# VH-VL binders against p38851r773to978: the designs that were tried, part 17

Target 1, 206 residues: p38851r773to978
Amino acid sequence: EAWCYFQDNFKVGSKTLFHVLFGDKSQVFPSSLFLCKKGSNLNNNSYWERIRRAKEDASCQFELCRKLQFQLNRTSNFIKDLLWLKDDNDNFKLVLQQRVTKIKQGYYFEVEEGPIIVKFPLCHPLLLRVRFIIAECITSQGESLKKCDLAILYDFNYVESIDKLNTKVEKLWLFERIHLNWALRYCKLEHSEINRKTREYLKKFN
Below, E stands for the ipSAE of ESMFold2; O stands for the ipSAE of OpenDDE; V2 stands for 0.75 times the mean of E and O plus 0.25 times the DockQ between their complexes.

## First folded at step 4 (VH-VL)

Design cB (framework fv_recibokibart; at its last look DockQ between E and O 0.08; V2 from the best seeds 0.00; counts 0 for: pae E 13.8 > 2, placed apart)
Fold by ESMFold2, look of step 4:
Structure cB (fold): chain C 206 residues (1-206), chain A 119 residues (1-119), chain B 108 residues (1-108)
Amino acid sequence: as target 1 above (206 residues)
Amino acid sequence: QVQLVQSGAEVKKPGASVKVSCKASGYTFTDYYMHWAKQAPGQGLEWIGEINPRSGYTNYNQKFQGRVTMTRDTSISTAYMELSRLRSDDTAVYYCARSDFYEYGMDVWGQGTLVTVSS
Amino acid sequence: QIVLTQSPGTLSLSPGERATLSCRASQSVSSDYLHWYQQKPGQAPRLWIYDASSRATGIPDRFSGSGSGTDFTLTISRLEPEDFATYYCQQYDSYPWTFGQGTKLEIK
């Protein structure tokens, strides 16, 4: 079981950062994803589809879901020879789900992404889930500082089989430990690209 | 309280230009798209275009492409729509309206600005 | 461009009656991108129903929306005098955003 955590500060409100990352005109996704071939004409996202909740949270308005479509980056030898991905119909295209799971008072957003199932030869399947958390910086009196934090949480779990995703592997084989280092590289590089694209978009489009 | 306040009525001659302002208050101006719509007297609504106030990105209805320019000044939370080469069928009430990031429709509208093009 | 055709153009009814307003799209529209507005003379439009069936804040429960695909309806179960106005449907499933031509609901 492994996880990575990143936190970045932005001098904008949380709604603005959410729009920059996840808005219908945003260009941060899918091109910032580690597995995405940047610049492909297959890279596209659906609009957000609202999921009406059976009950309304006092701090959360609605849950939203979208799908990211992108061409798999297979120019790296590490990727093209070592991976099976659950939704890769012909090993060239992925569809990845993002879901807004929490919105509180318009100053807090939670977005869950995935899962992605990655299988290396001679290893159990590796589940990858990502959570994005946007939180407005406020004073103890509840006043907005017009700043927000972005936290990105990557969670990696080996599971017994692709049809038993809830049965986690307790002890890792040696090769599985080696591939956790790949997972750490994955999250470091993806976080760096997300941060870079977000800051460039903020500067260019104000 | 969330509010959009537009500039006052204008009378123009054919061939002139008009610039309508829309001042936002009570919310973070850069977190919402701003739209403009036209309503000729006794007629329905027609979408002119939109601007993202953060980036300045615009998307215009093809019918108005080439004659409309949408801008904004984020320092004063104000959006602008300029319509050039006015003709008599441009006589209408022009509305600004915002839509949120979640696209629940245009939930706040300005009071409208009557533009009259008299020959 | 998606054309929204509303029918009837004018609906003449008395207070207390049930009203049904139709909006038909030239191609399928996701209900999450179909909205209704009410407009009274001399006033700006007001968001009335969003996402085909959800009432905006403060809208009376006698208003209900339904429909999917190409056919959407707005129903008023029992007309009140303040309900006589023009109603527009509007889509944001694809650019350009378009409105229907409106249905004027007037006192018979």
Scores: ipSAE 0.005, ipTM 0.438, lowest interface PAE 13.8, mean pLDDT 81
Fold by OpenDDE, look of step 4:
Structure cB (fold): chain C 206 residues (1-206), chain A 119 residues (1-119), chain B 108 residues (1-108)
Amino acid sequence: as target 1 above (206 residues)
Amino acid sequence: QVQLVQSGAEVKKPGASVKVSCKASGYTFTDYYMHWAKQAPGQGLEWIGEINPRSGYTNYNQKFQGRVTMTRDTSISTAYMELSRLRSDDTAVYYCARSDFYEYGMDVWGQGTLVTVSS
Amino acid sequence: QIVLTQSPGTLSLSPGERATLSCRASQSVSSDYLHWYQQKPGQAPRLWIYDASSRATGIPDRFSGSGSGTDFTLTISRLEPEDFATYYCQQYDSYPWTFGQGTKLEIK
């Protein structure tokens, strides 16, 4: 399994950071995702909805789910067709799902994004998933001891090659390895942009 | 002042429908989930369901599934709960209450609406 | 669904005494998703304790909440006359949201 992770510190509370990144009015993701046409009027977030989880978790039996809609840039020709929606003008949009999978009120958030399936010619498809964790201060046994107005953002990016049965492909040939590497670079670029946009927004608070 | 104001008491016959309204003021109506709860006379509270006023998305308690419909009119910051095929055990005070999307409990409640079902 | 059982059903105490109210869940509930409400006759419920241990706005410090897993407690250190009411615990850990049957705190 190929993956990369990024960690950033923000001098704000975790709740604030969550709102900046994942709030209904946030434009961080619509303006940051690599596959998105920047500045497109089609880029938007849906509102968070409470949905039942497919798998029961003792800590959280429901998720908050939303859809991110994007106009694809010109280089986005390899996105799986299932992720595209035609609008009334026969334009193609990417729909990406985000799920808040765990919440500790005000101090801890877990958000999953994806999957994105990218199909390259003559290669097994790549499946990309992202996990965001926002944490604040010291927690013990799942409880925050203190809010310290210092939020840590963890960005975990997972990239897997999958076969027709959605099984992980262990042995990759040369071009598949190249594409995997490109995918990891893609993750880095996306993270950088998210970070930049987030900080830009936070500057307005100072 | 943040408040929820509900419609007045209703008297219905078995088999009829009732629609209770809940008007929000003092806050952005679409920024909070709206919940409905039932309290039979001398009994505890029962959660009926919730609605996202922004999208209209609903989650119902299965106990009321098929008989309850929650709607909203964002233009007047009003939520509605309709209960159909009324029976005697539907006699209760019905409350609307707001909650944050991911935080806190139901922090603001309506004054309640008494619905009496009698033959 | 998660069943919340409160005990005792009725608690008779005098002003100045300590009150301890219990809420037991049929399965584990995250403390972040457990709340307490106070209700007086003829009035709507009012959020009292949220996240198992956090006092809602305007709630006196004589009230405290604690607990985890399946056992939660609301404690009133020194009862005031205005504290006599029915208290409900409530979970939103899983759908459907559920309330306890309530504990009626009455004056002795």
Scores: ipSAE 0.446, ipTM 0.806, lowest interface PAE 1.1, mean pLDDT 87
ESMFold2 (binder alone), look of step 4: mean pLDDT 93; pTM 0.949

Design e05c (framework fv_erenumab; at its last look DockQ between E and O 0.46; V2 from the best seeds 0.00; counts 0 for: pae E 9.6 > 2)
Fold by OpenDDE, look of step 4:
Structure e05c (fold): chain C 206 residues (1-206), chain A 122 residues (1-122), chain B 110 residues (1-110)
Amino acid sequence: as target 1 above (206 residues)
Amino acid sequence: QVQLVESGGGVVQPGRSLRLSCAASGFTFSRYGMHWVRQAPGKGLEWVAVIWYEGSNKYSVDSVKGRFTISRDNSKNTLFLQMNSLRAEDTAVYYCARESYDFLTGDYFDYWGQGTTVTVSS
Amino acid sequence: QSVLTQPPSVSAAPGQKVTISCSGSSSNIGDYYVSWYQQLPGTAPKLLIYDNDKRPSGIPDRFSGSKSGTSTTLGITGLQTGDEADYYCGTWDSSLSAVVFGGGTKLTVL
């Protein structure tokens, strides 16, 4: 298992940041995704749907789910068939799921993205997942420090090699390690783009 | 413009059944969660039930569980409340309300119908 | 009785300010946005405040909402006779998996 995380500060409230990133009108996703063909008219987000959690969570009884649809770029032929769809025009697109798994009103959000399964020749597939956490400064009393208008975005990227049984592969051979490193770089690039676009939107609308 | 119009209310005896309808217009009905809220005479608001989107996800207040069923027909832009085994305490004005389109928790109702009156009396 | 607690009544003269409190717990007001509804006599409820402190279009700025901890407050300044109504706070409750309302507050304009 390999993971990397990134942290960024934004001079806005957590709710605002959440809307910028994950709002229905947000254009951050899927355009920021590395596998996404930028500018494609096939790129779109579904609206968030509320679904019941499989397990009860005292803080959030529901998950919010949406699907990101985007056309794959030319280099994305290594995506697993299960996530690779062909439209009526013979365009290849990926459907990626995002899930809001935790919400504390106004000051805390957890969003899970993925998985994306990437297959390289002669290697075990890589499973990529991302967890976004948006947090605002909170007082010791559990109250949001709204006056600070400071939101922190955490981007946790998880990359796992999995076997046919979806079990984690512990020992990777040389090529697998190389691909893993490439995946980590991918994560960094994607993060950078998300961050860039987010800041761009904040400048325009805030 | 968004409109919600309740119907189906009336006077019934205890133990009987009644089916309420709420006709929605002016918005994409299937995209919104829909709620029933009732208000007994001279009393406060009481949430009754919610149904979201395709209708597979439903919740209701404990006092009506097993007796009331919320449903919807998205093709007809209609919300339903099937009320069985009615009791005197079910006497109320029943409102249908649209959940605001917001993916954040803490639901609020941005549009309400005018309500339909249900009276359960022997 | 109600999951959320409101004073049963408040009163003030025209032009004055009134506040209506709504208290709950961590499973509702503590974790979820609160909305307020105005119900004029003989009418359906109307959304007054959402997301703790936001006003829908058409709601004058003399109406305000605030939240702290597990409590929320509706403020009405420049009270008018037309403000005489019942006011309800509402939010989601995770422990009950339900929307919950306060008991309502009757505002009388003296």
Scores: ipSAE 0.372, ipTM 0.793, lowest interface PAE 2.2, mean pLDDT 86
Fold by ESMFold2, look of step 4:
Structure e05c (fold): chain C 206 residues (1-206), chain A 122 residues (1-122), chain B 110 residues (1-110)
Amino acid sequence: as target 1 above (206 residues)
Amino acid sequence: QVQLVESGGGVVQPGRSLRLSCAASGFTFSRYGMHWVRQAPGKGLEWVAVIWYEGSNKYSVDSVKGRFTISRDNSKNTLFLQMNSLRAEDTAVYYCARESYDFLTGDYFDYWGQGTTVTVSS
Amino acid sequence: QSVLTQPPSVSAAPGQKVTISCSGSSSNIGDYYVSWYQQLPGTAPKLLIYDNDKRPSGIPDRFSGSKSGTSTTLGITGLQTGDEADYYCGTWDSSLSAVVFGGGTKLTVL
């Protein structure tokens, strides 16, 4: 299992940052995704759907869910060896779920993304999950500093097969280690794109 | 200009049904959550039901569950409330309300219709 | 009893200030933004305050909102006869999975 973590700060409140990243008018996703072919007509988002829970979960108080649709970037210098990702209707169209799993007083948001399954040549399938955390910076007296942090956690696991996602591969082959290192490098590029688009949009907003 | 116009109210006997409509204009209807809120004569506001976006996600207050069904037709910019098995306590003005574009941290209603009156008597 | 508790009435003279309280719990006001609505006699409610303390365009600066813990307050300064209305707080409640309103507060300008 491998992971990487990024943290950025922004001079806005957490609600504003959430809308910039995930709002209905935002264009940060799917085009910031590492696997997304930029500018494709296949790149679309569904609207957020409010979800009423059928079963209580102490870690989650309110959920929203949407789907990101995008065309796979097969021209990337970093994924020239990527094998096909399965889809039912279009060999190059992917659908990825984002889910808001926690909201506290509009000052804190958690968003989970994925999973995505990526298969490199001569490797087991690689499972990718992403978590976004937006937290407002407040004083000890509870006053907003008009600043918030964005944390992004990328989590990678090789699995035995795409049909057995809970079967973690413990011992990695040489090429699996090489591709895992490339995948971790790729998350840095995706984070950079997310950060760039977010800051660009904030300039237009404020 | 955002406009919400309710219709379909009237006087009915207990146990009967009514269907309320809310015609929306001046905004992209399919991108907003829509609500029904009612107000009994001389009483406060009571939230009744919500339906979001494509119409698959909806909910209603416990007192009307199994009797009222909220629905929407995004091609006609129309919100509906089917009210079955009406009771005297359902007597109220029924407002159509648009949920704010900020759908994440609580609901507030930035536009309201003028209401349609439902009277369930005798 | 309403999930959110408001005083049933409040009054003050023209030009004075009043506050209207609204008390809830951690499942509503404690976790979610609060909105306030003004309902003039014989009319539909109108949004007055959103996100605890923000005013929509067209709402005078003399209306203000605040929130502390599980309580919220609407403030009105420079009272005018036209402010006579019912005022409601509202928010989401996670335990009920519903929007909840206070019982309303009737403001009388003496």
Scores: ipSAE 0.007, ipTM 0.530, lowest interface PAE 9.6, mean pLDDT 80
ESMFold2 (binder alone), look of step 4: mean pLDDT 91; pTM 0.940

Design f01b (framework fv_felzartamab; at its last look DockQ between E and O 0.21; V2 from the best seeds 0.00; counts 0 for: pae E 8.9 > 2, grease 19.6 > 18.9, placed apart)
Fold by ESMFold2, look of step 4:
Structure f01b (fold): chain C 206 residues (1-206), chain A 123 residues (1-123), chain B 107 residues (1-107)
Amino acid sequence: as target 1 above (206 residues)
Amino acid sequence: QVQLVESGGGLVQPGGSLRLSCAASGFTFSSYAMNWVRQAPGKGLEWVSGISGSGDYTYYADSVKGRFTISRDNSKNTLYLQMNSLRAEDTAVYYCAREGYDFWSGYEYFDYWGQGTLVTVSS
Amino acid sequence: DIELTQPPSVSVAPGQTARISCSGDNIGSYYVYWYQQKPGQAPVLVIYDDSDRPSGIPERFSGSNSGNTATLTISGTQAEDEADYYCQVWDSSSDHVFGGGTKLTVL
């Protein structure tokens, strides 16, 4: 049931910030991800593609999806000692989905990432989801202030099993609480890296 | 310069099978959803099937579900339509169509079409 | 499930304005696309997102969409505009839906 929330201000419009973070030529992902081994030739992104939504949400005709592929950073003490990921293969390659779930009038964007299932020894599986929110500051008349906010929400929940992701473990064992706190540290590091790369890329653009 | 070239059409008896191909060039094929649209002789346009850029998602009109299979090979820039259990009502020109992509709008329309390949189902 | 209705034919004199309707329940809530098909040829997109022209389509082609009716308008109609015209929407339950087509005849 743990989550954390980070918010940063940028002196650009929301479309510019979206392009920097999620554009087809962006280099922010996957290398900013804490789990990613930087510089690996296994790191790549698919192009964004439109997916037609099911009828249960008739107000939304489409969503955009892409896949981030990256090699797990197994040299990190955090990952090597404590983290077991479901996608265990020869190179510990992980594929992570990003979805643009909301676009409002070109001033507001939501992107969801995940889920990832992480299994610590002697713990229930830990479900990780991330949500990015870009919101432009506008006047009451809809005029841009050339300023926007990036919010990043990290959501960690232990689930009963990998087959029942909608079940939430209510009472955590002490060991599970300790590993959840370590996951919070990883959120802080990942946020810092995303922010750093985003600002470096924006600086090169002006 | 976008080009789409269909092939594999022909004459077949009811209950038979055909496999259509569409060779694509002049664009990054894997970035675009692709569709098949057909037109019976003297009739209007009817959407048949669609497939996402990655190939992970496929869509079918009710009239062809369970009989037709859309697929793609992104390494060969080729779209396919496997048609099984063909009926006389499937007689049509089959067009390969590229789905337009606009990041901001994301709407589904067909910005480029091939010249079509004729499928005739008759005994 | 939206159904699109077009008149089977429209006739205009050269230089006059042609209007081709596409009717559907609350079609104004959809983006409408228009295709031109000349005899023996593949369809060509002439209007997207209700009213926008692709590169290479003459300015005499325009579109509108409100309420229950979308309209393709051709001002100063020329003999080369003689063709079949189809409207199309995307619907979450039916996917791509085409109108029945309208044959435009230039006297």
Scores: ipSAE 0.006, ipTM 0.557, lowest interface PAE 8.9, mean pLDDT 82
Fold by OpenDDE, look of step 4:
Structure f01b (fold): chain C 206 residues (1-206), chain A 123 residues (1-123), chain B 107 residues (1-107)
Amino acid sequence: as target 1 above (206 residues)
Amino acid sequence: QVQLVESGGGLVQPGGSLRLSCAASGFTFSSYAMNWVRQAPGKGLEWVSGISGSGDYTYYADSVKGRFTISRDNSKNTLYLQMNSLRAEDTAVYYCAREGYDFWSGYEYFDYWGQGTLVTVSS
Amino acid sequence: DIELTQPPSVSVAPGQTARISCSGDNIGSYYVYWYQQKPGQAPVLVIYDDSDRPSGIPERFSGSNSGNTATLTISGTQAEDEADYYCQVWDSSSDHVFGGGTKLTVL
């Protein structure tokens, strides 16, 4: 498994940052995905649905889930078929999910995004996942000591080569390694765009 | 403007059943989680049940779990609460409440309430 | 599980400042919401996210939250402010939790 992470500080509370990024009306993701057609009115978020308790975190009563929809560029034809949808106008869309997997009230959020499956000729598909962590500046023993207008955003990007059974491929040949490297670069570009859009939004509305 | 109008309340005997309805208007109903909150006479507010916007997920207070069923018909902009095996302690005004949503706020509060419908469970 | 405790009643003279407390363990880590309920009426949201006011709520209403106590403050209390006030939080284990309510009397 290959991965990279990014860290950014924002002079807003964790909740604010969360909603800037993940609010239903947020345009950060609809406008920032690297593979999407920029400015498309088909890029949008669904509203968050509360789902049952996550098994991995017994302290979290509910998990939230939403769908992100993107119109893809015509040249972006490497997304696995399972993630492609056609609308009535024969536009290709990417639909991926975001899940809030952990919530500590008012000061901590974990959000998982993906997967995005990218296919390359003669290579095993790449599975891309992102884990976002938003944390308040001052926490101790798993609790916020005080609310402050400083949030830290972590982006953990995971890239895996998978076989037809969705099992991790351990040994990659040369072209697969090249594509893996490309995927990591993609993650960086996407992060940069998310960051830029986030800051732009904060500047506009703060 | 957002409007929530409850109906279906009335007098019922212990062990009986009653179905409440809440007619919603003035907003995209399916985009909001809806809740029932009740208030016993002279008492405080108690959350009873919630349902996601799509209706796929439902939540209940322990006090009503197994007896009450929350549902919604998004095509009719209507929220329901089926109450079975009613008890005296279920006597209350039942409010329909929209779970608040704002870009800067979460889904943690109730921004709009109906006027409530009285449910009286008595022999 | 978090429990919210409110005083049963608070009395103030017109024009004075009313303070209604909502106590809970580490409540300061939560966002607290306040509701006003006048006799025979449905609750109305007056404060969200500790200190923010919904549109239409008078500026004399304010909120704070730190430590183990959240406070609803009504400056220049008016007769029309006489009502029951409820604090509320959302907890991942307890879902929506209300305080017991406080009756504010304007003398």
Scores: ipSAE 0.040, ipTM 0.648, lowest interface PAE 5.2, mean pLDDT 84
ESMFold2 (binder alone), look of step 4: mean pLDDT 91; pTM 0.918

Design fB (framework fv_felzartamab; at its last look DockQ between E and O 0.04; V2 from the best seeds 0.00; counts 0 for: pae E 11.9 > 2, placed apart)
Fold by OpenDDE, look of step 4:
Structure fB (fold): chain C 206 residues (1-206), chain A 119 residues (1-119), chain B 107 residues (1-107)
Amino acid sequence: as target 1 above (206 residues)
Amino acid sequence: QVQLVESGGGLVQPGGSLRLSCAASGFTFSRYYMNWVRQAPGKGLEWVSGISGRGDYTYYADSVKGRFTISRDNSKNTLYLQMNSLRAEDTAVYYCARSDFYEYGMDVWGQGTLVTVSS
Amino acid sequence: DIELTQPPSVSVAPGQTARISCSGDNIGSYYVYWYQQKPGQAPVLVIYDDSDRPSGIPERFSGSNSGNTATLTISGTQAEDEADYYCQVWDSSSDHVFGGGTKLTVL
């Protein structure tokens, strides 16, 4: 198991940042995905839907869920998802789920993304998950916050090696460790791309 | 303007069936979670059922599970509640209510339609 | 399962502050919504996400939520504020949970 996180500050409100990243008209996803085939007509976002949250967190009964469909670059053969779909032209599109798991309107958002399963030869598959947190100033449960128009984006990336039963593999051999490091590097690339797209958007519309 | 209008209420005998409708206007219907909430005469509010924007997910209170079916036709901007095996305790004003997809909770309510279950 | 308990009634003189409580185990971990219902009318959302106020709702309405109690506060209560008030949460086991409601009387 490995993880890494990134942090960026944006001189906009948290709600604004959320809409830039995850809004219905946002072009950040899946365009910011590093392994996404650029310009593919298969790259689409669905609208958010309210669904029941898993039992792990009873404090937030409902979450928002959407599906990101994107075509993988032909060099990305080892990235898969349980919802990987094949079209009539033998093209593969990945269906990635995003879930908004917590919202305090205007000042705090949590978004879960994944998992993405990466399979390398002779290695246990890697499971990648991302948690995005958008916060404005100091958040507090049960109280409204004064907006300061400074949003902080946290990008928490989790990478786990899993066996055939989706159980965590604790002991990794040399090549698995190499691939784990690669995955962490991938996470950094994704973050950079998301950040770049976000900055680009803000420059264009501010 | 954003509006919800319920219809289909009336008098029905125990064991009977009734279908309620809720017509939505003034907003993108398919983007919102929709609810049925009822209120017995002189009593409080009780959530009955909910359905996701596209209709992929439905939820029911235990009191109506197996008897009521929530559905929606987004092409008609209409929410439905099929009520079967009605009981006296189902007597209530039935409201349809919009849940903002992530901001405002149940921010829009209809005026309700009265369902009376009596022999 | 969370159960929400409200006092059946609260009375307040005009101009005074009304406080309506909504009690539940660890309710502070939930997002609480408050609805106002006047006789013969549909409920109206007055507070969402514990303390946020929808557009059109007077500033005298405020909400808080911590521990085991959420509170709707109406400062400078007016005659038109006389109504039933309901708290509500989203619960993973019980779906949408309403309190029993509180009748606010303005004396």
Scores: ipSAE 0.018, ipTM 0.601, lowest interface PAE 5.7, mean pLDDT 84
Fold by ESMFold2, look of step 4:
Structure fB (fold): chain C 206 residues (1-206), chain A 119 residues (1-119), chain B 107 residues (1-107)
Amino acid sequence: as target 1 above (206 residues)
Amino acid sequence: QVQLVESGGGLVQPGGSLRLSCAASGFTFSRYYMNWVRQAPGKGLEWVSGISGRGDYTYYADSVKGRFTISRDNSKNTLYLQMNSLRAEDTAVYYCARSDFYEYGMDVWGQGTLVTVSS
Amino acid sequence: DIELTQPPSVSVAPGQTARISCSGDNIGSYYVYWYQQKPGQAPVLVIYDDSDRPSGIPERFSGSNSGNTATLTISGTQAEDEADYYCQVWDSSSDHVFGGGTKLTVL
């Protein structure tokens, strides 16, 4: 199992950053996901909706959920030959779920994305999950510094099969280790694009 | 082609006020975070203040909080620094600086304007 | 909050390699920027994001950043490289933090 972690600092409040990344009108993810065909008319976000009841106690949280629908980018020979992510006929439309799992008084937001399953030749399926964390910088007196951090955690593990997502392959073959390096490169490229588009979006309004 | 030009520096007495201006050209001013950075004679660089492209967020070094006010007029492509309650230790060359795309540093600097605070 | 320490001066012979250090607690977790300032002039950005050069900066300028030390390296140093050099990071508590500066002398 592998993971990678990125942290970026922004000179805006956490509510503003959350809106830029996850607002109903945001184009950050359709423009930044590595697997997404940029500019496709099939790329869209659904509205956020509540998807489950929270337990009624101090630790309860509800989930807000939306779907990213996008056309798979098949211009790369690597993606065309190695990944079978087709969900419908000839459009290769993919639906990726995002879930707001935690909100603290508008100073902290946590969003989970995925899973994505990648199948390389001669390898077990690789499961990818992503977590986004936005945390506002505040003083000990609770005053906002108008600055926040975005953390992105990519988490990978090989599973025994696509039907057994709660499993973990303990011993990895050589090819599985090689394809973990692909996964790390994927994360770096996607993070770079998310960061760049987010800052581009913020500059329109700063 | 990209240019920043500061003006408004001069000699003032302690407790006085002064307003610095920075005229920007050659880029879309309203899209960039802008900074004031100062340098006392014979000393190093010290960040003073920053402002977001729309002006929604302003930031100040502890040494100037409550005395200095950063602002911008995007219709005039101009950045301002209002300096009140000036002290001798505010004597410096004041630079206008544009943040780079990632906003961790500054990629364009003006020539600076000298502010001298003395009796 | 992070404080950046630079040597006050560095001397190098023409054509030799100059290395200017910038020390700070865990500076490797920051993006380091380097500025060149010639006498009577404004600073000029020469390295951003630890190791990248802006357009127009000669290839002899390079940078690295790991652990507690960032380093600006100038290979084949020329007389025109004689200047003050400042390192800088951005920190959420202190905003832009500059080192004290290093005077590079080319003998």
Scores: ipSAE 0.007, ipTM 0.526, lowest interface PAE 11.9, mean pLDDT 80
ESMFold2 (binder alone), look of step 4: mean pLDDT 92; pTM 0.948

